# Designs tried in a protein design chat: VHH binders against Uncharacterized protein AF_1724. Part 8

Target 1, 305 residues: Uncharacterized protein AF_1724, of Archaeoglobus fulgidus (o28550)
Amino acid sequence: MEEKFRNCILGLAVGDALGMPVEGLSIENIRQLYGEVRDFLPSPYGDLNAGEWTDDTEQMVVLAESILETVYFDPENFAERLKRWFLETNSRRIGPSSTKAISNLMRGVHWTRAGVFSDTCGAAMRVAPIGLVYHFSLNLVERYAEISARVTHTGTAAIGGAVAVAVAIACNVLDFSDEEMLEEVLRRVEAYDNLLAEKIRYANEISDRDVEYAVEKLGNSISSLDVVPMAFYSYFAGKDFEESLIKAVNAGGDADSIAAICGAIKGAKGFAIPERWLEGLKDREFLEELATKLYELHMRIVKLT

## First folded at step 1 (VHH)

Design s02 (framework vhh_surovatamig_d1)
Fold by ESMFold2-Fast, scan of step 1:
Structure s02 (fold): chain B 305 residues (1-305), chain A 122 residues (1-122)
Amino acid sequence: as target 1 above (305 residues)
Amino acid sequence: EVQLVESGGGLVQPGGSLRLSCAASGFTFSSYAMSWVRQAPGKGLEWVATISGSGGSTDYVDSVKGRFTISRDNAKKSLYLQMNSLRAEDTAVYYCARGYDFWSGYKPLDYRGQGTLVTVSS
């Protein structure tokens, strides 16, 4: 079970770092500039080195550290930690909705009213620790994912996206089959956003098709309605961790978020991450320690041994 | 040893008010979100309300919004639920629980007290 925690956290960071250099690019632009992205590359804008992750991983760390402090998810603690992160980080890759919501928190707006009505994927991309720590109760995973999303996003697809990702991670830690995991995700997501649920179902249906087809049908914009279905498509389309992440990264668009979410879900299932991606990853040891602490918290909560 | 002791339940008329209290011991109270959950006769557990560790954030099930208020006193290690405009359907055993949105579902691992009965009847 500890390995699944480790691979989920590292898988998220690996996906983020792999997708970082092609964020915002079309499939055609990626082919022209790089051919196929299979390894870490530096940012074309000079802001990040090969193997460095972005706000996806940073916000996931913020949520993980909040949970480690409070034991059970506390949205007020999370909101305070998001404000500190925003003040201390130079990341210009922070999404527009997250920026507006955190600015509201900074101005003294309570977390229950600070969230912005948008469907960007900022909530889904960071939610992995909730799926890991609270996997002993899918109802708790769903509720905590929902509330963690509401701190910054009030759009139904943004909330539903966070629920989808956290539930998928929890189901994978519990060794659900892909079919059982998908059924659980769809049943819960439908209560938040029916279009998102339909697109996730469709992502599985087209998982035998190439990435170009998937992007044309599902989209690759920063919306949770595109990012989350593309992450699920990439998860189902790959036979192993490497194949899933290569498909996710080469989708372009919000590639770092698509790949981060895909990596988290695939890692939670216990798939091994290629050593070459671990060797080049920024702050690998820190992320491994974080995963160990989350696992220890989970074990403390369930009182095993 | 974690202990939660509820009090304040009783018989009230529809439209009446009641205040529940919960005394906590055996853990650092201010570090945990606290919840009220209830179980109506013959029904499963239903989450009612949650308050964050600091008391700054609250959340409620839709059916009690505007009628119930959750609060806490960290110095006294106590949790409260002020119930106004009570309805017959609010009749239940009310439990103080440690954690956010605690449910006695698939694998409930959070602590809850022994409960206090609230009966809303004419």
Scores: ipSAE 0.000, ipTM 0.202, lowest interface PAE 16.1, mean pLDDT 87

Design s03 (framework vhh_surovatamig_d1)
Fold by ESMFold2-Fast, scan of step 1:
Structure s03 (fold): chain B 305 residues (1-305), chain A 120 residues (1-120)
Amino acid sequence: as target 1 above (305 residues)
Amino acid sequence: EVQLVESGGGLVQPGGSLRLSCAASGFTFSSYAMSWVRQAPGKGLEWVATISGSGGSTDYVDSVKGRFTISRDNAKKSLYLQMNSLRAEDTAVYYCAKHYRSSGWYFDYRGQGTLVTVSS
C-alpha cells in the first residue's frame, strides 16, 4: 500500500515534468520539434529546466500539506495554504481560473464564494492526496474531492473531474479491477456532469486506438471535459506506466495536466515508474517523504477505528 | 529565449500618473495575448489587464476600469499600461506577462517587474 502512495505522488510529478515542455503544442508541432517525447526536456519558453514540475505538482503538495495538518480535509485551511503558495510560487504557468479564484481569496472573499464558474482542470490535477488518504471510504473521497474543487472552481465538469480522479486513485489503491474502478467513477461523476461521464466511458471504449484518434474525439484543451477523459484514455491505452505516460504527453495541448493525472492514477495501481524518470525528477526525495507522511496519516486514521 | 523587460515604474503621489512599458523579444509578439499582473508587498499576484494579440480586445479588473489603459505596438514589440488617478492600493511590482497561446491560456513567462509606489 505504501508503494502505491509513493508511485501515485511520484507518478503525478513525473507526468507533470514530462508534459511540461510540450504544454500547448499540437501533435504535429511535437513531432516536428521532438519526434516523440519519452524523456524530460527543458521548456521551450525558458521558464523551467528538464525534470522540473509545474503548478500541477505544487498545488497537489499544498493540498497534501493541508491534509497532513488537519487530518481530515478542511477547506478553510486549504484556502489559507493556497493563498500562501500563491504569494511564494515562482510558477508562470498558473491557469487564469485558478489565478482569479486565489486572487479572490487574497482579497478576503470566503472560500465558499471565491470559486470561479470554470471547467478548467486545476481541481482535478491536484486532488490525488484525497484519493490516497481517505480510500477507506469512497463516499468521503467523493465529498472531499468535491469541496476541494469548489474552493477554486464552480463548473460541474471541474468538480466532476476532481471526483473522477480521486475516486479512480482510491479504487486503484483498493485493487479494484479497471472495470470495477470505471463503474464506480462513472456512477459518481454522473451526479455532477453527464457529458464528462460519457467522455470518460468513451475514453475506455477507444483505448485500443492511437493518440491522434483519441485527441480528435476527446480533445486536449485545458477543460476538465478534455483533460480528464484524455488522462483516462492514456491510463487504459498503456500496458504499463511508461506507455501510458508517453501516450499522455504526446497528446499535446494541456499535456502536463493530462500526464500528471494519468501518472497519479497509474501509480496508485502500483505500476513501477522507470528509474530514468525518477533519477531526473526535481525534488524526488521531498516527494517520497510527502508520500510516506500521507501513508502514515492514512494508517493512523484507520487504526484509530 | 523569451525575454520581457518592464520599465516606467517609480514613486508618485496619489492622483498621479505613470506609463509602464514592456519590451518583448524571443517570440512572435503579435501572435500572443499579453497581460499586466501586479504583486503588492506581502500579497499574491493580481491580474490587472489583458490585450488580445491584434489589440482589438481589452479587459480590466474592476478596481482599475476607467483609470488604466492597456495598449500594444506590434511593430515595436512593446506593451504599455497607462495608469491614471493612482491610489495607494495600486502600489505593487508590475509584471508584463506573455500568455501561453493567443487564446490567453497560461502566463508562461513574466519579466522581472517594475516597482510602482504610490505615496505622499
Scores: ipSAE 0.000, ipTM 0.162, lowest interface PAE 16.6, mean pLDDT 88

Design s04 (from s01 with K98R D99V R100K G103D G105S S106G Y108R K109Y F110M Y112V; framework vhh_surovatamig_d1)
Fold by ESMFold2-Fast, scan of step 1:
Structure s04 (fold): chain B 305 residues (1-305), chain A 123 residues (1-123)
Amino acid sequence: as target 1 above (305 residues)
Amino acid sequence: EVQLVESGGGLVQPGGSLRLSCAASGFTFSSYAMSWVRQAPGKGLEWVATISGSGGSTDYVDSVKGRFTISRDNAKKSLYLQMNSLRAEDTAVYYCARVKYYDSSGYRYMDVRGQGTLVTVSS
């Protein structure tokens, strides 16, 4: 179980760092510039080194540290920590919905009113700690994923995307089969957004097709309606961690978020991460310690009952 | 390399005006929407305004509507922010930012910022 926590957290950060240099590029542009991305590369914009992660991982850390402090998810604590992160971060890659919502929080708007009507994937990309810590109750995972999303997003696909990712992680920690995990995800996501549920189902159906086909059918924009289905496609299409992440990264578009989410879900299943990616990853030891703390919190909660 | 260089910041009194400029290089400027974002002392980043690649569409945060005007000159690869009726609360480092792509809600994801230019509104 502890290994699954470790691989989920590290898998998210690895996916983020692998996708970072090709974010915003088309599949054809990636092929022309790099051939196929298989290893960490520096940002073509000069802002990040090879193996460095972005706001996907940073916001996941913010959520993790919030629940380590509060034990049970508390949206007020999370909102305060998001404001501190936003004040302190040097990130040049902050999404528009996150920027607007956190600016509202900084101006004193309560978290219940700060979120913006948007379907971007900011909520889904950071939700992994909720799926890990609260996997003893899928209903609690769903509830907390929904509330954590609402701090910044009110769009149904954004909320549904966070639910999909957190539930998939929880099911994978519980050793559900891929079919059982998909059934739970679809059942719960349908209550939030039917189109998202349909696209996730379709992502599994086309998992035997190449990445070009998947991007044509599912899209690769920053919308949760594209990012989350593409992450599930990549998860189902790869036979191991490495193959899933290479497919996710080489999809282009919002590649860092697609790969981060895919890596989190695949890591939670217990798949091994290639050592070459772990050796190149920024702040690996910090992330490993974070995963251990989340696992210890989970065990403390379970032992109370 | 993609570069964005801001200029035009300075000290102004409340009610005054200031015009910020941003010089872009290393990419096809006209193909990208551009934004201005700001960071007030001790606070996080706040999105201020966006202009489409063609210049045909603009969007603003409510607190600056009617006071600020975003514009661009694609031939000169330059972005501008005309700031009128300045208030103490507008004090911030202002950054020029490139919009990478759009989400399904019409919001923009920004990927590159310049070094920033400081605007201080004080009596």
Scores: ipSAE 0.000, ipTM 0.169, lowest interface PAE 17.0, mean pLDDT 88

Design s05 (framework vhh_surovatamig_d1)
Fold by ESMFold2-Fast, scan of step 1:
Structure s05 (fold): chain B 305 residues (1-305), chain A 121 residues (1-121)
Amino acid sequence: as target 1 above (305 residues)
Amino acid sequence: EVQLVESGGGLVQPGGSLRLSCAASGFTFSDYYMSWVRQAPGKGLEWVATISSSGSTIDYVDSVKGRFTISRDNAKKSLYLQMNSLRAEDTAVYYCARKGYSYGRLYFDYRGQGTLVTVSS
C-alpha cells in the first residue's frame, strides 16, 4: 500500500515534468520540435530545467501539507496555505481560475465565496492526496474532493473532475478492477456533471484508438471537460505506466495536467515508474518523504477507527 | 506551533564570510526539506539553497554555487548557510524556510522573520 502512495505522488510529479515543455503545443507542433516526447526536456521559455515540475505538483503538495497538519481535510487551512504559496512563488505557470480565486482569498474573501465560476482543471490536478489518505471511505473521498475544488472553482465540471480523479485513485489503492473503478467514478461524477461523465465513459470506449483520434474527439484544452477525459483515455490506452504517460504528454494542449492526472491514477494502481524518469525528477526525495507521511497519516486514522 | 528563528546576519566587507543559523521548533525537523531564501531591498523573494531531510541532496541557485554551503544538524534541529566570497549583490534579508523545491521556483509554507546581511565597504 505504501508503494501505491509513493507511485501516485511520484507519478503525478513525473507526468507534470514530462508534459511541462510541451504545454500549449498542438500534436503537429510537438512532432515538428521534438518528434515524440519520451523523456524530460527543458522548457522552451527558459524558465524550467528538464525534470522540473509546475503548479500541478506544487498545489498537490499544498493540499498534502494541509491534510498532514489538520488530519481531516479542512478547507480554511487549505485556503490559508494556498494564499501563502501564492505570495511566495515566482512561478508564472499558475492557472487562471486558481490565480483569480487565490487573489480573492488574499483580499479577505472567505473560502466559501472565493471560488470562480470556471471549469479549468486546477482542482482535479491537485486532488491526489485526498484519494490516497481517505480511501477507507469513498463517500468521504468524494465529499472532500468536492469541498477542496470549491475553494477555487464553482464550475460543475471542475468539481466533478476533482471527484473523478480522487475516486479513481482511492479505487486503485483498494485494488478495484479498471471496470469497477470506472463504474464508481461514473456513478459519482454523473451527479455533478453529465457531460463530464459521458466523456470519461467515451474515453474508455476509444482507448484502443490513437492519440490523434482521442484529442479530436475529447479535446486537449485547459477545461476539466477535456483534461480529465484525456487523462482517463491515456490511463486505459497504455498497457503500463510508461505507455500511458507518453500518450498523455504527446496529446499536447494542457499536456502537463493530462499527464500529471494520468500518472497519479496509474501510480495509485501500483504500476512501476521507469527508473530513468525517477532519476531525472527534481526533488524526488522530498516527494517520496511526502508520500510516506501521507501513508503514515492514513495508517494512524484507520487505527483509530 | 511552527517556529523558525534566523541569526548570524550583519555587515561584512566584499570578499568576506558569514555563517547564518536557523533554529527550528514546533515540528519534526528531521522530516522536512529546508531552504534558504533571500529578498534584496525593493525586490522579490529569491530561492538560494535547499537541503533534503537526510542532508544527502543539496541544490543551489547558480549565482552562489561554489561560494555558499547549506548544511543541517538534525539532532540540534538547526539549519546553516556558510557564505564565502560575499559580493554586494548578496545583500538581502535571508529567510530560513520549511520545504523547498528547484531553483527558478519558490515554495514554502513557513519561514522565519529573517536576518539582514549587508555586504558593503
Scores: ipSAE 0.000, ipTM 0.330, lowest interface PAE 11.6, mean pLDDT 89

Design s06 (framework vhh_surovatamig_d1)
Fold by ESMFold2-Fast, scan of step 1:
Structure s06 (fold): chain B 305 residues (1-305), chain A 122 residues (1-122)
Amino acid sequence: as target 1 above (305 residues)
Amino acid sequence: EVQLVESGGGLVQPGGSLRLSCAASGFTFSDYYMSWVRQAPGKGLEWVATISSSGSTIDYVDSVKGRFTISRDNAKKSLYLQMNSLRAEDTAVYYCAKPRYDILTGYYFDYRGQGTLVTVSS
């Protein structure tokens, strides 16, 4: 179980860092510039080094630290920590919906009203700690995933995307089969967004097809309607952690978020992360300590029952 | 799939004007900040201007302030850049960009089109 927590958190960060240099590029552009991305690369814009992660991992850390403080997820604490993170980091890579929502929080708008109507994947990309800590109750995982998303997003696909990712992680920690995990994800996501549920189902159906076909059918934009299905496609299409993440990264578009989400879900299943990716990862020890703290929190909660 | 198709570029004399247009599809245009970025021959990508989803917040790089005007039409899913008092240093391929991250420093953009070439020369 502990290794699943570690591999989920590290898998998210590895996916983020692997996808970072090719984010926004088409499959053809990736092929021309790099051939196939298999290892960390620096940003072509000179802002980030090889192995460095972005706001995907940063916001996941913010959520994890909020949960470690409050034990049970508290949206007011999370909103306050998002404001502090925004002020402290002054990050150039924060998404537009997250920026708008956090700006609302900074202006004193309560978290229940600060979220913006948007389907971007900012909520789904950070939700992993909820799936890990609260996996003893899928209903609690769903509720907390939904509320954490609503702090910044009111779009049904954004909320549904966070639910899909958190539930998939929880099911994988519990050793559900892929079929059982998919069934739980689809049943719960349908309540939020039917199109997202359909696209996740379709992602599994085409998992034997190549990445170009998947991108043509599912899309690779920053919308949760594209990112979350592509992450599930990559998860199902790869035989191991490495193959899933290479497929996710080489999809282009919102590649860092597709790969971050795929890495989190695949890591939660217990798949080993290639050592070469761990050796190159920024702040590996910090992330490992974070995963250990989340696991210890989970164990404390369960023992209190 | 996100698609952004730029048009309106061409050859213009110093001091002249051009209006660039961008047709967007494949995403909910009204939900996103939109930007214009450019790449001069032999140089890197440079952010030019940004407009918020509602059009109420607008920012420009210092070199174009007072000369360029960014605008949008959410109903038509279109982004515009009115360029006045053009200078030789404005020569570049101009891209309409859907930024997934903060574009204030001009480092990363999600653009799909080939761009539109603007050449300012005599």
Scores: ipSAE 0.000, ipTM 0.124, lowest interface PAE 17.7, mean pLDDT 86

Design s07 (framework vhh_surovatamig_d1)
Fold by ESMFold2-Fast, scan of step 1:
Structure s07 (fold): chain B 305 residues (1-305), chain A 120 residues (1-120)
Amino acid sequence: as target 1 above (305 residues)
Amino acid sequence: EVQLVESGGGLVQPGGSLRLSCAASGFTFSDYYMSWVRQAPGKGLEWVATISSSGSTIDYVDSVKGRFTISRDNAKKSLYLQMNSLRAEDTAVYYCATYRGYSGYKYDYRGQGTLVTVSS
């Protein structure tokens, strides 16, 4: 179980860092520039080194630190920590929806009203700690994923996306089969956004097709309606962690978020992460300690209940 | 190598105006959404405005609507921010940032910044 926590957290960060240099590129541009991305590369814009992660991982750390402090998820604490993160890190790669929502929080708007009507994937990309810590109750995972998303996003696909990712992680920690996990995800997501549920179902149906086909059918924009289905496609299409992440990254578009989400879900299943990716990953030891603390918190909660 | 170079900042009195410019090089400027973001002393980054690659779609943070105007010149590879009716609260370092807009992606790169101080 501890290994699954570790690989989920590390898998998210690996996916983020692996996808970072090709974010915004088409499949054709990736092929022309790199052939196939299989290893960490520096940003073509000179702002980040090979193996460095972005706001996907940073916001996941913020959520994890919030949960470690409050034990049970508290949106007010999370909102305060997002403001501190925004102030202290001056993140270069933050999306416009997250920026606007956090700017609202910084100006004193309460978290219940600070969220922006947007379906971007900022909520889904950070939600992994909720799926890990609270996997003893899928209903609690769903509720906390929903509330954590609402701090910054009010779009139904953004909220549904966070629910999909957190529930998938929880099911994978519990050793559900892929079919059982997909059934739980679809049942819960349908309550938030029917189109997202349909696209996740379709992602599984086309998992035997190549990445070009998947992108043509599902999209690769920053919308949760594209990112979350593409992450699930990549998860189902790969036979192991490495194959899933390579497919996710080489989809282009919002590749760092697609790969971060895919890595988190696949890591939670217990798949081993290639050592070459772990050796190159920024702040690996910090992330491993974070995963251990989340696991210890989970065990304390379960022991008390 | 992608480079973004901001200019046009300075000291201005409340109610005054400034025009910021950003010169871009090392990438196909006309393919990117462009944004202005700012950081006030002791504060985090705040998104200010975004303009699409063609210039047809423009968005602003609520606090600057009606006062600031974002524009671009793709032939000159330049981004602009016309700031009118400046307030003390607008004091910040202003950054030009790339944003691949066909899907509203994260900022790919930001420049060195230009300081705007609004005071007497």
Scores: ipSAE 0.000, ipTM 0.186, lowest interface PAE 14.9, mean pLDDT 87

Design s08 (framework vhh_surovatamig_d1)
Fold by ESMFold2-Fast, scan of step 1:
Structure s08 (fold): chain B 305 residues (1-305), chain A 121 residues (1-121)
Amino acid sequence: as target 1 above (305 residues)
Amino acid sequence: EVQLVESGGGLVQPGGSLRLSCAASGFTFDDYAMSWVRQAPGKGLEWVATISWNSGSIDYVDSVKGRFTISRDNAKKSLYLQMNSLRAEDTAVYYCAKGRYSSKWYYFDYRGQGTLVTVSS
């Protein structure tokens, strides 16, 4: 179980760092620039070195640290930590919806009203710690994923996306089959956004098709309606961790978020991460320690409940 | 229709210097950031340097910092890369590229034919 926590956290960061250099590029642009991305590369825009992660991993860390402090998810603590992170971070990779919502929090708007009506994937990309720590109750995972999303996003696909990712992670930690995990995800996501649920279902149906076909059918924009289904497609299409992440990264578009989410879900299943990716990953030891702390928190909670 | 035409490549010995040029047409050159990217034999493309529309922001990949200098002449619609202290590892086809920035950095696939730089003794 501890290994699944470690591989989920590391898998998210690896996916983020692998997808970082091709964020915003089309499949054709990736082919021309890099051929096929299989390893860490520096940003073509000059802002990040090979193996460095972005706001996807940073916001996941913020959520993890909030949970480690409060034990049970507390949206007010999370909102305060997001404000501190925003003040301390000067990243060109922060999404527009997260920026607007955190700006509202900085102005003193309560977290219940700070969220922006948007379906971007900022909520889904950071939610992994909730799926890991609270996997003893899928209802609690769903509720906490929803609330954590609402701090910054009020769009139904953004909320549903966070629920989908957190529930998939929880199911994978619990050793659900892929079929059982998908059924649980779809049942819960349908309550938030029917189109998102349908696209996730379709992502599984086309998992035997190539990445170009998947992008044509599902999209690769920054919307949770594209990012989350593409992450699930990549998860189901790959035979192992490496194949899933290569497919996710080479989809282009919001590639860092697609790959981060895919990596988190696949890592939670217990798939091994290639050592060459771990050796190049920024702050690997910090992330491993974070995963260990989340696992210890989970064990403490379970003994109390 | 965006057109980028590179020149200035050639064979040079280790420690030598070359100056690459890129002539741009088909867009308002002074409104966009411009970049140099390279592809070494058997490798993928690697970003080398970027210069903002007004030359106010300049960035380099770590391996060329202190050795390469990117510059532009907006009146001539030209981009340059001055390469000093060349190393065998700098051997690559160098491409001029049209780039722009937003809150998430984006790159357009507007590249020229490239110019070959070979560093050999």
Scores: ipSAE 0.000, ipTM 0.097, lowest interface PAE 21.3, mean pLDDT 88

Design s09 (framework vhh_surovatamig_d1)
Fold by ESMFold2-Fast, scan of step 1:
Structure s09 (fold): chain B 305 residues (1-305), chain A 122 residues (1-122)
Amino acid sequence: as target 1 above (305 residues)
Amino acid sequence: EVQLVESGGGLVQPGGSLRLSCAASGFTFDDYAMSWVRQAPGKGLEWVATISWNSGSIDYVDSVKGRFTISRDNAKKSLYLQMNSLRAEDTAVYYCARDKYYRTGSYPFDYRGQGTLVTVSS
């Protein structure tokens, strides 16, 4: 169980760092520049080194630290920590929806009203700690994923995306089969956004097709309607952690978020992460300690409830 | 139809100043981060500066930090680049660019304008 927590947290960070250098590139551009991305590369824009992660991992850490402080998810504490993160972080890699929502929080708008109407994937990319810590109750995972998304996003696909990712992680920690996990995800996501549910189902149906076909059918923009289905496609299409992440990264577009989400879900299943990716990962020890703390929190909660 | 129209380029002496403007139309301007990119004679495109949708995040290439200031006016749907202490190496065609993925620092850019030529020469 602890290994699943570790691999989920590290898998998210590995996916983020691996996808970072090709964010915004088409599949054709990736092939021309790199052939196939299989290892960490520096940002072509000069802002990040090989193995460094972005706002995907940073916001996941913010959520994890909030949960470690409050034990049960508290949106007011999370909102306060997002404000502090925003003040301290270079905003170059922070999405517009997150920036606007956090700006509202900083101006004194309550978290219930600060979120913006947007379908970007900021909520889904950070939600992993909720799926890990509260996996003893899928209903609680869904509720907390929804509330955590609403702090910054009010779009149904953004909220549904966070629910999809958190529930998939929880199901994988519980050793559900892929079929059982998909059924649970689709049932819950349909309540938020029917198109997102359809695209996640379709992602599984085309998992035997190549990445080019998947991107043509599902898209690779920053929308949760594209990112989350592409992450599920990559998860189902790969036989192991490495193959899933390579497919996710080489999809291009919002590649860091696609790969971060895919890595989190695949890691939660217990798949081993290639040692070469762990050796190159920024702040590996910090992330491992964070995963251990989340696991210890989970064990304390189960004892208390 | 997305359109970006640059203006304000011209000939200026070393150490001088110019202010570039970009008028945007055909899209919701305040949903996008906006950038200035340039192309010097015989060189590839170089990113110069980016500003987020609300002006909360601003970034510059190292060679222009402290000399150039990017700004925007969402009510006027306009982007600006104030260029001070100009050098011969700043000679380039300057393009207004929309960030394709609604994120600060996201590249590639789409819907560049026609460009405006800046020549720094004595």
Scores: ipSAE 0.000, ipTM 0.206, lowest interface PAE 14.9, mean pLDDT 88

Design s10 (framework vhh_surovatamig_d1)
Fold by ESMFold2-Fast, scan of step 1:
Structure s10 (fold): chain B 305 residues (1-305), chain A 121 residues (1-121)
Amino acid sequence: as target 1 above (305 residues)
Amino acid sequence: EVQLVESGGGLVQPGGSLRLSCAASGFTFSSYWMSWVRQAPGKGLEWVATIKQDGSEKDYVDSVKGRFTISRDNAKKSLYLQMNSLRAEDTAVYYCARLKYGYRSDYFDYRGQGTLVTVSS
């Protein structure tokens, strides 16, 4: 179980860092510039070095640290930590919905009203700690994923996306089969957004098709309606961690978020991360320690010792 | 003085049923989320089920979903756990527990003395 926590957290960060240099590029642009992305590359804009992650991982860390402090998820604590992160971060890649919502929080708007009506994937990309820590109750995972999303997003696909990712992670930690995990995800997501649920189901159906086909059918924009289905496609299409992440990254578009989410879900299943990616990863030791602390918190909650 | 007193445990065969009860006193029972937690021989405490103040929300650990039902009677200041289709792995001392806060930061601040449930293999 501890290994699943570690690989989920590291898998998210690895996916983020692998996808970072090709964010915003089409599949054809990636092929022309890099061929196939298989290893860390520096940002073409000069803002990040090879192996460095973005706001996807930063916001996941914020959520994890919030949970470590409060034990059970507390949206007020999370909102306060998001405001502090926003003031202190050097990130140039913060999404528009996160920026607007956190600006609302900074202006004194309560977290229940700060979220913006948007379906971007900012909520789904950071939710992994909730799926890990509270996997003893899928209902609690769903509820906390929903509330954590609502701090910044009120769009049904954004909320449903966070639920999908957190539930998939929890199911994978619990050793559900892929079929059982998908059924649980679809049942819960359809209550928030039917189109998202249908696209996730379709992502599995086309998992035997190539990445170009998947992007054509599912899209690769910054919307949760594209990012989350593409992450599930990549998860199902790869036989192991490496193959899933290479497919996710080479989809282009919002590649850092697609790969971060795919890496988190695949890591939670217990798949091993290639050592070459771990060796190059920014702040690997910090992320490993964070995963250990989340695992210890989970054990304290369920064992109360 | 907060008190939680469990009853209803015993020896039961696999596939059998038991109903656990918890009598609460010394606090406003209707104002608190309540839970059942258990401790199997040689293991730590494990959360089993939680119920909201008014009974409108319930949660369970996955291994007991569909088999266990948590309920409460605020007028009688009582918490219940109906356990069906019992398995050897359900053998444990079961504790009634009071959550300090609801979803915002719920954790257990009081628990009872426990009642032993033994499921024969």
Scores: ipSAE 0.000, ipTM 0.097, lowest interface PAE 22.2, mean pLDDT 88

